VH-VL binders against e8mgh9r892to1049. Designs and how they scored, part 12

Target 1, 158 residues: e8mgh9r892to1049
Amino acid sequence: TNVDSASKSTTNVAKDADVTGTTYAEKDTNYPAKNAVDGKTVMESFWGTKGSENKTDTLNIKFKDGKQKIDDIRLYFYQSSSSQTISGYAEPANYKLEYQKDDGTWAPIADQVRTPNYAGANYNRIQFTPVETTTIRVTFTPQAGMAVGVKEIEAYNT
Short names: E, the ipSAE of ESMFold2; O, the ipSAE of ESMFold2 at other seeds; V2, 0.75 times the mean of E and O plus 0.25 times the DockQ between their complexes.

## First folded at step 14 (VH-VL; framework fv_namilumab)

Design p2 (at its last look DockQ between E and O 0.82; V2 from the best seeds 0.68)
Fold by ESMFold2 at other seeds, look of step 14:
Formats: sequence, structure tokens, C-alpha cells
Structure p2 (fold): chain C 158 residues (1-158), chain A 119 residues (1-119), chain B 107 residues (1-107)
Amino acid sequence: as target 1 above (158 residues)
Amino acid sequence: QVQLVQSGAEVKKPGASVKVSCKAFGYTFTGYYLHWVRQAPGQGLEWVGWINPNSGNTNYAQKFQGRVTMTRDTSISTAYMELSRLRSDDTAVYYCARVWYAYDAFDIWGQGTMVTVSS
Amino acid sequence: DIQMTQSPSSVSASVGDRVTIACRASESISSYLNWYQQRPGKAPQLLIYAASRLQSGVPSRFSGSGSGTDFTLTINSLQPEDFATYYCQQSWTYPYTFGGGTKLEIK
């Protein structure tokens, strides 16, 4: 076995998670919430909020293997361009990361280091003080006049 | 040292416009959204909106939509807020503030710019 | 818009006292509640973020608590430099909104 000085997991514990989105987002059968956890970061596989009238939209991700220790989340946003056919999408103005505590209440994930600092058009890496949880929640605020598309969310214990 | 430095006080008549500047020091200007918050004399704080200095994209509170324009010049790390068709109730100190992205807390504030609107 | 109701509007207290300030949101904001101190003639300064987390450089006599709609700021062992106005602010949805403020006067 190839053992380094700090053992780490390379397993994405969010892959194929049990996911739900807010009411308007779940009505978009072309871009269902499960696309955000299917292991694909390509343009044709994303969860979209187009048509939502909500100020924010939320994606709930329940890990398939129960309680997991995580310290690293990766978010991939869809961005419309002249070369891509799905219009009206841009990275969110902000996103909020929370985890579910054992008593069922939600808490913000602490000590986040984001790369980039604000939401980037595609790849975003968020490292943080480890939490043990069954479920994470991400709440997105769109940019004015835009919808949010999430190509993938990944969670790791690094 | 991380800081935001704003332009000096302005006195305007109703119907005029004002443009306030906010220059960033000690951090990557395009790495953080800048928000504008105002405070009328003896009153509380009111959010005006934000600018993404990298893209130039903006978001304005509905109350100011159509009267406020936020811009930036990345070559000099400076953001601007322009408010048009001024009324006497626009008299306030206008602050720019940096957002701490994970919690949307205002962690760095400019010193404020007093804008007085009177005939 | 989310209304933030702050109480009391004013407090007079002595050095060494414990002071609490309440902030209530008109709807749940989870724990996305920040507290600021504003000294006369100065810009606000961040004290507490995420309801309970102390900003770097803020004295440990300050603390915050709450979740959902009801939040408090506590100052233990009040010091003369704590004379200021205190504001809560929700950062859950735009427009971000502030409480009306609590003016703390040192006896």
C-alpha cells in the first residue's frame, strides 16, 4: 500500500446521494437535483433553478452511506456562453454551506477557506474544520436576472 | 494593512447626482465583493447593494433601483457608487464595506462619506 | 424583506456590569446573524459573525448566541471603551437588513 505521512480519503461521499431541491427547482425535470451528485461535471448534467421565483434556492444532500466525516467540498457551476445552448445561467452571487447536526438542526460550516473567495464560474473548492454529518445543505443566491446551475457537488475527507 | 479609503464629504441640491469613491489597499481588489451601506443622521444602517469588482456585476436594493449605479476601475483598485435624483432623505453617511464571503459579514469598512442634500 | 427588531433601544450601565442585547428576525435566518459595534463618528466594526463566532481581535467579554429568529449579544464585565451603538444584521437574503441599534451608555 502507498501510505503517505497523512492518511486521506479519495472517496466522494456525495456521489449518488439522496438529494432534494427547493420546490421550483424540483419542477424542472430536465435538470433534476440528482444531476448534482451523479459524478459528472459536464454541461449536460446539472441541477438548474431556471423558472424559480425564490430569492434563494436550496439543495439538500443526504449521503447514501450515512454519517460521514468531511472537510472538503467541491462545487461546479454551470455558466451559459455563446457556445453552450442552455441560456440564463451564471454562478451564484453567494452560496451558504450548512451541515445537519445529530439533533436535526442546521449549523454553518465553520472556518471555511474558499478557492476562489467568491463563487467562481465553474470550480470552487471549500476547505473547512471537519464535521461529522449525514446531510449537507447548500443555499444559493442568484445574480440578478440569472439562474443557478450546479453541475456537481463533491464532499471529501482529506 | 487592509483598508478601504473613501472620497470626501459632498453637499448637493435636490435633483443632483453624487459619486462616491472607495479605494482598496492591502488585498486583491477583485477577490471580494464590495457592498454599500448608508446611515442617515441619528439613524440605523441601510443596505444599498453590491458590486463584484471582477465581473462588474451588481445587485441593488429595490429602494435604489433606477437611481444607483455602482462601477469600478480595477487598474486603481477603486469602486464607485453614484446616486442620482437626490432627495433630502438621501442625506446620509455612505460606507463601502468588504464582505467576508462565507458568512456575508462586513469585515472591513471604509471611513464613510457624508452626503448632504439641501436646497 | 426580513425585518430585524432589536431591543432595548438604549441601555445605561456601569463598568463591570453584564449587558445583553436581543435581536429578532421576522423569519428564520438560520445562524446568519452578525453583530457590529459603532463608536460615535466611526464606521461600524464586526464583532460576531454566524450568530456566535467571535471576530479576530474582539475581546472575549463579547459573545453571541441564538439560531432561527432569536439572537442575543452579551457583554461581560463592561469596559469604558464599550460605549457605542450595537447593530445586528441578517445575511440570509438580500436586501441585508439591520436592527435599529442599541445605544450603550456608560454610567
Scores: ipSAE 0.655, ipTM 0.864, lowest interface PAE 1.7, mean pLDDT 89
Fold by ESMFold2, look of step 14:
Structure p2 (fold): chain C 158 residues (1-158), chain A 119 residues (1-119), chain B 107 residues (1-107)
Amino acid sequence: as target 1 above (158 residues)
Amino acid sequence: QVQLVQSGAEVKKPGASVKVSCKAFGYTFTGYYLHWVRQAPGQGLEWVGWINPNSGNTNYAQKFQGRVTMTRDTSISTAYMELSRLRSDDTAVYYCARVWYAYDAFDIWGQGTMVTVSS
Amino acid sequence: DIQMTQSPSSVSASVGDRVTIACRASESISSYLNWYQQRPGKAPQLLIYAASRLQSGVPSRFSGSGSGTDFTLTINSLQPEDFATYYCQQSWTYPYTFGGGTKLEIK
């Protein structure tokens, strides 16, 4: 029973994390995985999956300060538009959030409340029962004919 | 109460089409994907596909591609699945189901619609 | 497509028995494995999600375990209302696929 919610950190523990991606777009030096954790949600900085032949692609995010308690993830997608000339990007059809357990295996993050429920075009907030972990990963299934661009992923203990 | 209510049983001849409806109650219809799953008599469950009620985007299992069309009418919170060029092995109960998108588990199911293709 | 192999196809058991049902995926699905109970003449109902998490209202005599490719549903102390068919389903990638089912019959 936690009554001291105001004392919880507002620190984004994913900022500057050690991050890797599973896609051919990782070879594109303009849209590397590190863009997803640089603390920027602007359109110029995102990790992109364009050109990937994978059915799904995954970002693996190892927190810089080791094991963290988190209960809140914020996820920002890049979406192509007439004002953004990088074409072929839309929010994913779905995304899967997992954390690494102490034994090195992965588990889905439990009790997720997503705002919005489906992947929103830009901002997504995912609140959940707290986990303690060094590493999270997010697996994206693209919409047909589209690639996924991640502007930022943030993690908090709120 | 959160509920999915489907249209009634149908009997069809081979070569005809059928359109099954699924009406949502007690939740925001456009906030969740709806999936369709069928079950032939005495058999297991088979995924047909999904519709995003917000965008109208769909994804169909390859087996049904070219014969199934999923649509919706957001003004009445209703999804539809139409299956054309019916054959006897399409005889099944057809379910609509809401997915819990975090885990893609089917947390709410319609009561099912029996479609019988005979003769 | 990910094939889901479920065993046994049927089992006869008595009230109070412990029943174990296995489900195997043809490739890793992490823990994205769901279990459903279907009573005769009814729609399936979600029992367990994410391999081991109980859906709201499901009795604690049900448990799930496993990750990767091998998963198990266990019913401890079988009750008369547990007479049903049980299905596993992977939710890792489209198309979502189901096991062939396990029919639990009470002797």
Scores: ipSAE 0.615, ipTM 0.847, lowest interface PAE 1.8, mean pLDDT 88
ESMFold2 (binder alone), look of step 14: mean pLDDT 94; pTM 0.955

Design p3 (at its last look DockQ between E and O 0.84; V2 from the best seeds 0.69)
Fold by ESMFold2, look of step 14:
Structure p3 (fold): chain C 158 residues (1-158), chain A 119 residues (1-119), chain B 107 residues (1-107)
Amino acid sequence: as target 1 above (158 residues)
Amino acid sequence: QVQLVQSGAEVKKPGASVKVSCKAFGYTFTGHALHWVRQAPGQGLEWVGWINPNSGNTNYAQKFQGRVTMTRDTSISTAYMELSRLRSDDTAVYYCARVWYSYDAFDIWGQGTMVTVSS
Amino acid sequence: DIQMTQSPSSVSASVGDRVTIACRASESISSYLNWYQQRPGKAPQLLIYAASRLQSGVPSRFSGSGSGTDFTLTINSLQPEDFATYYCQQSWTYPYTFGGGTKLEIK
């Protein structure tokens, strides 16, 4: 095929996941963690860390249908770009992807190929050696003076 | 033959500035972050900060904020670290290192540049 | 800042011995711990990343383990070329920090 592999993906297993964030999920109803898994990548729907005093913030995503095999994660960041956007947001300086093992411990996702290599302003695709897990988490380090907004995180078995 | 080649040793007086270069070979320069790490004589390693060579964005350790500037010239695949208002405790070997983005492990190191600050 | 405590600061061992070096983080760093070898007069070189993953070209006698706060580098069947200083480094949050080093002397 000459069609992009994303156009052939069938199931986003992160959609409507049980999700929590380390900041703002309960305090700021405008930018709750659920916005990161609602299946929308539009600017109006994101989880935001603005006002966080943490050095890093973490988004935990527990799949609604239990244990899933995944090899492909898509991350979409919110970016402040005009007077019509919420100020103070940029893509993170870095992000760390982990999965939960059967014994409840966490491991880094292995053999990641990131497109782009650095955290991109909007769309990020991460392909990796397949894992079977119920839960993933992403830990974000903000750029200096900025907050991190996540419009969507998706997970696939491609 | 992936390698990082740094500029030569420098001797400076307190209050001066130093600019160390780091030239990349054998890989796409803009595709990997470059970090700077220093090592005082007989001591351990200390992280200074990093630059994204594609965007020019930087992140500095707090203790260097306001004294360090990291830049690059993508046309010659070269990164620079400038440290100003030098003190005697800035005497160290300064390394540039390429990071492996998934784990931020330093997989390629330059040979190091000795910077000596003495009155 | 995450403080990395490395022990012992030095160790003397014989060729063929098994050597274990410990590294403790002041708070959880998950598995984002890397190990480096630095030979005298040389730049550090990556040995282990992500706590337990062996860098390409590193002999299999090196291994790493641990998660959270407690990590271990193990060298099995110590060889003369393993004389060096070893550093752990956390890559969980800025500033990235290193252990104080372990100088390995081979008798």
Scores: ipSAE 0.605, ipTM 0.845, lowest interface PAE 1.9, mean pLDDT 88
Fold by ESMFold2 at other seeds, look of step 14:
Structure p3 (fold): chain C 158 residues (1-158), chain A 119 residues (1-119), chain B 107 residues (1-107)
Amino acid sequence: as target 1 above (158 residues)
Amino acid sequence: QVQLVQSGAEVKKPGASVKVSCKAFGYTFTGHALHWVRQAPGQGLEWVGWINPNSGNTNYAQKFQGRVTMTRDTSISTAYMELSRLRSDDTAVYYCARVWYSYDAFDIWGQGTMVTVSS
Amino acid sequence: DIQMTQSPSSVSASVGDRVTIACRASESISSYLNWYQQRPGKAPQLLIYAASRLQSGVPSRFSGSGSGTDFTLTINSLQPEDFATYYCQQSWTYPYTFGGGTKLEIK
């Protein structure tokens, strides 16, 4: 199926968000968390978890313009595919999407439709019942022996 | 109707191997990971691992590393779990289950395959 | 590995009763907690996902609650078909782990 058509919303509210990763990812100056929201899906601009010993790694994304009503998230993963790419990266084994409630607690995003269902090597589109939030987070479980690279995460308002 | 149909019961001697099959019906086989879960008689549930039928990628619980191999044949929508060097405490019902990726809940289960390991 | 502690291990109750089953994770699993029913001789069946969401086709007398480490399955107005064993399962990190089960016996 064709997953590059726009949702009804046209604004990526995650661009230039205030973003933090897990402790390891926040210390990686070459592949910092901000690369996941810079609006670029090119191979050299990604957040990377290489060297992490964590079972999971997390990106926390606080929207620059405050609370937004979102219904569409797009994830672009980095994959090592040639001598021209950084080695040791593949799409995660799974990823978990959550939003922050007004009381500061986290909840899974409900009613997700994923295209593809599994974590795809590059482009992933997740559509869901709209939520109002200032902040989303994504938790990645890597494939055995691999690191996770996120080229971009986008969130579209309605 | 979405359905997982497993191969029949097996009786094996200690030291042998067993290969259990799981055939998918009613959904795109390569679109969902299949997990394997076992249950010894009168006991609870124990996760063995999973395979992504699209890529062939696997993840195994550490206690099964080196003894379990999960494979698939996409042309017949069938996944396999092979367990080697069987011992009596491997006696269990082995289930395949489809995962719902958004929550990693097992939304469809096969009927189970009894594997009995006895001398 | 995340340990899942389920209590009680068994309970006897009458048709029409309310039953509550507890499940505790050894560390936070957010809301990634699923509940299954297993009738004797049958495969498990998904009841509740994401701690509190009812699977399609599951009767509304089943409900789930909790987040973090402490979770509850509640069965209101027990029916004869609810005689089964119930398992919680965390889906936060590999290996996915199950509680030890709660056998519900109808008096």
Scores: ipSAE 0.680, ipTM 0.869, lowest interface PAE 1.6, mean pLDDT 88
ESMFold2 (binder alone), look of step 14: mean pLDDT 93; pTM 0.953

## First folded at step 17 (VH-VL; framework fv_namilumab)

Design u2 (at its last look DockQ between E and O 0.91; V2 from the best seeds 0.82)
Fold by ESMFold2 at other seeds, look of step 17:
Structure u2 (fold): chain C 158 residues (1-158), chain A 119 residues (1-119), chain B 107 residues (1-107)
Amino acid sequence: as target 1 above (158 residues)
Amino acid sequence: QVQLVQSGAEVKKPGASVKVSCKAFGYTFTGYYLHWVRQAPGQGLEWVGWINPNSGNTNYAQKFQGRVTMTRDTSISTAYMELSRLRSDDTAVYYCARIWHAYDAFDIWGQGTMVTVSS
Amino acid sequence: DIQMTQSPSSVSASVGDRVTIACRASESISSYLNWYQQRPGKAPQLLIYAASRLQSGVPSRFSGSGSGTDFTLTINSLQPEDFATYYCQQSWTYPYTFGGGTKLEIK
C-alpha cells in the first residue's frame, strides 16, 4: 500500500465538521455539504454545485472540536470521466481559502503553498503559516459550463 | 529569471484578425493559468480572459465572447490570444499575465503588445 | 460585474509627502483586492495583494488596508521613482475589474 505513514499519525480536524454550503438548487440535495467532510474520497460522496445559479459557491466548515491550530489543508475534487460517470463536474477555475478570526471577521490564509498551483482535478494540498481558528471557508469559482464537486476537505496540524 | 515575452506591435485594418504570442521563461508553463488584460491608449485596464495551459480550457469576458480565442503550444511554452473582426476601439496594448492562484493577483506581466486598428 | 471606484484620479505631491489613494468596490470582495503600479510606457507591476500584503521586493513605505468594500493604498514617504499610475483590482469574482487609476505626479 502506498500509504504516507506521517498521515496515519495526523488528525483530520475537519472530519464530521458542521458544514454549510451556499448552493440552494434542489438537485444539489443528493450531494450535500456534509459529504465534503465525511472522511470519504469516493466519487459518489461529494458536495456538488450542479444547478447553482451563483457565480461562486462557498463551503463553511466549523470544526466539531472547537478552536484548532492548522497549517495544512487537503482538497479533493470530483471530475466527471468515463469511469466517474456523474456528468458535468470539473475542478474549479479557482478556490479561495479563508479562516475566521476571533472577532468573527474573515481573512485570507497567508503564505499558501499549493500543490498543484491551480486547482487540480482531484488532490490538492495547501500548506501555510499556521492559523488558530474554529472555522474555515472555501469559495469556489466553476469553470465555464461546469459544476464543482468537493469529495473531501481535510485540515491538519503537521 | 521568471518572465513573459510577447510578440511585437501590430497594425491592422478593421475586420481583420490579430494573434499575439506570449512565451514563458523560468517557471513551469503548465503550472499556472495565463490571463490577458488590455489597455486602450490613455485608459485603464480591462480583463479579457484566461487559458489553463495544461488543459487548454478557457474563460472569456462576455464582451469578447465570440471574437477572442486563446490557445497554447506547450512544446514551446507559448500562449496565444487571437482577436477577430477588429474594430477601431480594439486599439490597445495587450498584456499577458501570470496569475498567483492563492490570491488571484497578477504577479508576472509580459511587456505588452500594441495593436493598432485603423483604416 | 463588481465596479471599482478609485479616487483621486490624479494627485500632485512632493518627495517625502504621504499620499493616500482610495478604492471602493460596489459589493463586498472580502480582502481580495490587489494594487498595481504602472510607470509610463511599462507593464503594471504587483505592489500589494490580499488588501494589505506587500509583494516581495516592494519597499516598506507602501502599505495597504481595508476589507469588504473600502480600501486604501498609502505611500508613507514619496520617492521620485514612485511617479506612476496606480490601479486597484478585485480578484473576488470574474470578470476581474480594475479601478480607473490614480496618476501620481511628482512636483
Scores: ipSAE 0.787, ipTM 0.902, lowest interface PAE 1.0, mean pLDDT 90
Fold by ESMFold2, look of step 17:
Structure u2 (fold): chain C 158 residues (1-158), chain A 119 residues (1-119), chain B 107 residues (1-107)
Amino acid sequence: as target 1 above (158 residues)
Amino acid sequence: QVQLVQSGAEVKKPGASVKVSCKAFGYTFTGYYLHWVRQAPGQGLEWVGWINPNSGNTNYAQKFQGRVTMTRDTSISTAYMELSRLRSDDTAVYYCARIWHAYDAFDIWGQGTMVTVSS
Amino acid sequence: DIQMTQSPSSVSASVGDRVTIACRASESISSYLNWYQQRPGKAPQLLIYAASRLQSGVPSRFSGSGSGTDFTLTINSLQPEDFATYYCQQSWTYPYTFGGGTKLEIK
C-alpha cells in the first residue's frame, strides 16, 4: 500500500553525490562542483562556469548509494542582480539531462515535462518516465556573454 | 491549432534589408524560444539563430553576426528576423521554428518566406 | 562547429522496400540527433528526436538508432507518402547543424 508513505518526505538521492564539472571553476576553488549537491540553495553556494572557454559545461553526479530509481529532477540556477552581487551569471540558454545506462553509455532522459519549458532563472522542475541509474549528467549552454551557476541539483523518486 | 504563420515573399536588391515576421497561434508565445532556419533553392538547411520571446535575448550563428537582428512584439505574439546588407547568396526560404526545449528539436515550423536577392 | 555528413545523397526505391540513411557527426553529440522529413514545397516536419524516439503521429515503420557520432534512419515497408527529402540535425551545441539531405525517389 501507499498509506505509510503519505507523510514521508522524499529523499534527494543527489545530495552529497560524487560530482565533477568540466569548467574553469573546477580549477578555481571559489565555486566547485560540490556546491551543486550540498543541499543548500542559498546564494553563493553554487557551481560556476565563469571564465570557461567551453561552448558547454557538464556536471556529472554519481549517487552515493549506487543505483537509484528517479523520476523528478530539480535544478536551481544562480542569477546575478543588485542583491545577488556575484556578477556575470544567468540561467543557461539550454540544459540537457542524461542518465547512464548499465552498459556505461549515456541516454537522454525520456518524456521530460519541464516547468518552466526553457531554463528558468531559479527553480526548474523536470518530471519524466522513471529511470534506474547510478549517474546522471547535465550539460549547460550559457546565454551569450554569461556564465551558468548551479545552486543545487536534486533527484527524487516521487 | 498550434501554428506559426510567416509574412509573404520578398524580392530585394543587393545591399538592401529584409524583415520577415512569424506570428504564433495556439500556444503561449513567451513559453518557447523561436529559431530561424534558412534553405537556399535546392539546398539543405542552415541555422540562423534564436530569440527568447519573453526576455528578448538572442543568439546568432557567427556567419550572420552583425547582419541579423531578431526581435519580437509580445502583444501580437509575433517574432521578426531582419537581415541587412543582402547579397545574392542570401536568396533562400526563411523558416521560423519552435524549439522543444527538452531535446532541442524543431517541433513546429512556419510555412517559410522566400527572399530573393537579385541585381 | 559540428559537421553533419549524411549519406546517400539520393536513393531510388520501390513501395514496400526498406531504406537506411546514415548520418555522421564530426564529434560526439551523445544522442541529441533529430530527423526531419521535407516534402517538395513544404516545411520540414519532425520525425525522430533524441536519436531514436518517434514524434507523435509518426508511423512505426520509421525508426532511428545510434549515439555518439553515427546514426541511422530506417524506413521499413516504404509507402507512397514517404518519398521526400530527409535531414538529420544535431541539437548538442550551437550552431545547430543539418546533414546535406537524402532525396528518396520512386524507382
Scores: ipSAE 0.790, ipTM 0.898, lowest interface PAE 1.0, mean pLDDT 90
ESMFold2 (binder alone), look of step 17: mean pLDDT 93; pTM 0.947

## First folded at step 20 (VH-VL; framework fv_namilumab)

Design y3 (at its last look DockQ between E and O 0.95; V2 from the best seeds 0.84)
Fold by ESMFold2 at other seeds, look of step 20:
Structure y3 (fold): chain C 158 residues (1-158), chain A 119 residues (1-119), chain B 107 residues (1-107)
Amino acid sequence: as target 1 above (158 residues)
Amino acid sequence: QVQLVQSGAEVKKPGASVKVSCKAFGYTFTSYFMHWVRQAPGQGLEWVGWIHPNSGNTNYAQKFQGRVTMTRDTSISTAYMELSRLRSDDTAVYYCARIWHAYDAFDIWGQGTMVTVSS
Amino acid sequence: DIQMTQSPSSVSASVGDRVTIACRASESISSYLNWYQQRPGKAPQLLIYAASRLQSGVPSRFSGSGSGTDFTLTINSLQPEDFATYYCQQSWTYPYTFGGGTKLEIK
């Protein structure tokens, strides 16, 4: 096996990616899209959809180093609780994972194995048949009366 | 084998309520949302809503707000849908269906429960 | 809400024929389009998910295509067991909505 490729396969290729979102938070308000890829999974660093009137909101992640082979995505959601200082957030009702093909069109990531199956309150691991892509996007549907907060999105080749 | 088994047919008068049960077999009930879909005789399919099996949180189609209540009992792997203030146009087969969260596809359906509303 | 328009509403065909069923969404749903087969008196069964992926156990004579707003289900060599009603369903945004159905009848 190639030890150089094995060392690179443990690297989060989504860190510091070029990120855009569909909410007012994208306008440099309290919880900008870049917080989802800053390498921090702490409670106060997240991209948030509070104030959005959209039925869904989308986060686009363009990898810094161009086309990457990935087979493992990790999603960390922010959840408000009695111990949290920021209110109105819960994990989404669902999330949809897509990758960008070479022709610029989007496809759902195939053969997903999710742990847990529905969106978990914090950590979610999604394993799948490898794809080569420059960009992934995630579309979130909130639970009724709540907003979605994403602490981090990571992508790996494992 | 994975399956959903629903309660038997119901005949109701207008203004009454009905509660349909859906028992899950062969998979971990608390790992998937349960959805409900209905089909009036000779008609297409209409989404009613879902229940989160652990939290009990729900999401209902606007058409059913104020008349539908979804619950569950995790100790017996059973989901329930109750529809109140029944009208004749609520006559339908009511299905429970498990959602496949990766693709939001209904991969397992109950056999259906016929609810007839007539005088 | 996203409206799903299916055509035709019915079709008569013979065993061995190729049948194509169209489904159109009123706005983009990406590739989050599922197809179901329903035999009379039975529950629907998942046939195609994510526009083009076959559910486990579905024969390869079934195929799905499309993205965005326009989708197609194709049955390449019709078999006797394929005479049923077919529904498309968008799974992009709540409420999840279904097409009106296409009844496939024996000619």
Scores: ipSAE 0.803, ipTM 0.912, lowest interface PAE 0.8, mean pLDDT 89
Fold by ESMFold2, look of step 20:
Structure y3 (fold): chain C 158 residues (1-158), chain A 119 residues (1-119), chain B 107 residues (1-107)
Amino acid sequence: as target 1 above (158 residues)
Amino acid sequence: QVQLVQSGAEVKKPGASVKVSCKAFGYTFTSYFMHWVRQAPGQGLEWVGWIHPNSGNTNYAQKFQGRVTMTRDTSISTAYMELSRLRSDDTAVYYCARIWHAYDAFDIWGQGTMVTVSS
Amino acid sequence: DIQMTQSPSSVSASVGDRVTIACRASESISSYLNWYQQRPGKAPQLLIYAASRLQSGVPSRFSGSGSGTDFTLTINSLQPEDFATYYCQQSWTYPYTFGGGTKLEIK
């Protein structure tokens, strides 16, 4: 039997991870970094960068179960759209995906296939050559005049 | 064949405006940001900015803010860059370039449009 | 803004030589560093992305290395078509910025 096929998991290894954001983004207590890994993609649960003075803001995600093999990341952005929603948020102009190597240094995730290519409203799927890591980070550049809201980030071994 | 084809060379006087076009072939125009990069004669490359092809949102380098306008027409897969109040130091080849969003690398370039500003 | 310093500004070399070109960022850009080749009168072409990844169709004699602030482009066994100007570019933070270029000249 093919053990590799049977061992692949649909488990989100980023759920309830030890997550931190950049200090300015963390100062908005209504939208803490933990909301990006709580398993919820609803409008009311997101990490937000409103009020940040940084050119970019970063989420650092340390998996709760240590080193994991991953090949698939899902990113869900919050987008403001009318008076019924929280204002000032749009998907980022770009986002950068990196993993931590065993020597503690960071590398871009190789061979990314993004759906959609630029950051889309709500759902983004990024498939790539598998990496083994304890920690990923994602760095977001906002569109001019906007903040970035991350409803969820998920990581899988598919 | 994936390519970007730009409009022809322009000669302008100081104070005039120029509008350069960039038509995309062989890929889905609305799936990638379009960037603009210029190169003065005998000099290096300088980033001008980008346009989001669907929303029309832009981001310009500070030195061009207030003088550059980027637009697009999605029905003909064409991006435009207009530079106003031209000065002699705006003389350059202006390139459009498609960005590869995973790494923000310019993977497809137009052939360039020479804009010469002289009195 | 992130300043990119490229050295040397020119290098004279023979076919078959090994050439290295350095690029330094004024602050860490992780590995978001791209290399381009520009032949006279032509647009730049992507060679290397993400510091060390070879673009499709680029000969294997080209390689890139480095992370953080210090990066290198290496050309092994130089060919006649490699005489051009080379640029590094950081893609970490807007505005994206380029090195001043390295002109590779035939001896």
Scores: ipSAE 0.812, ipTM 0.914, lowest interface PAE 0.8, mean pLDDT 90
ESMFold2 (binder alone), look of step 20: mean pLDDT 93; pTM 0.949

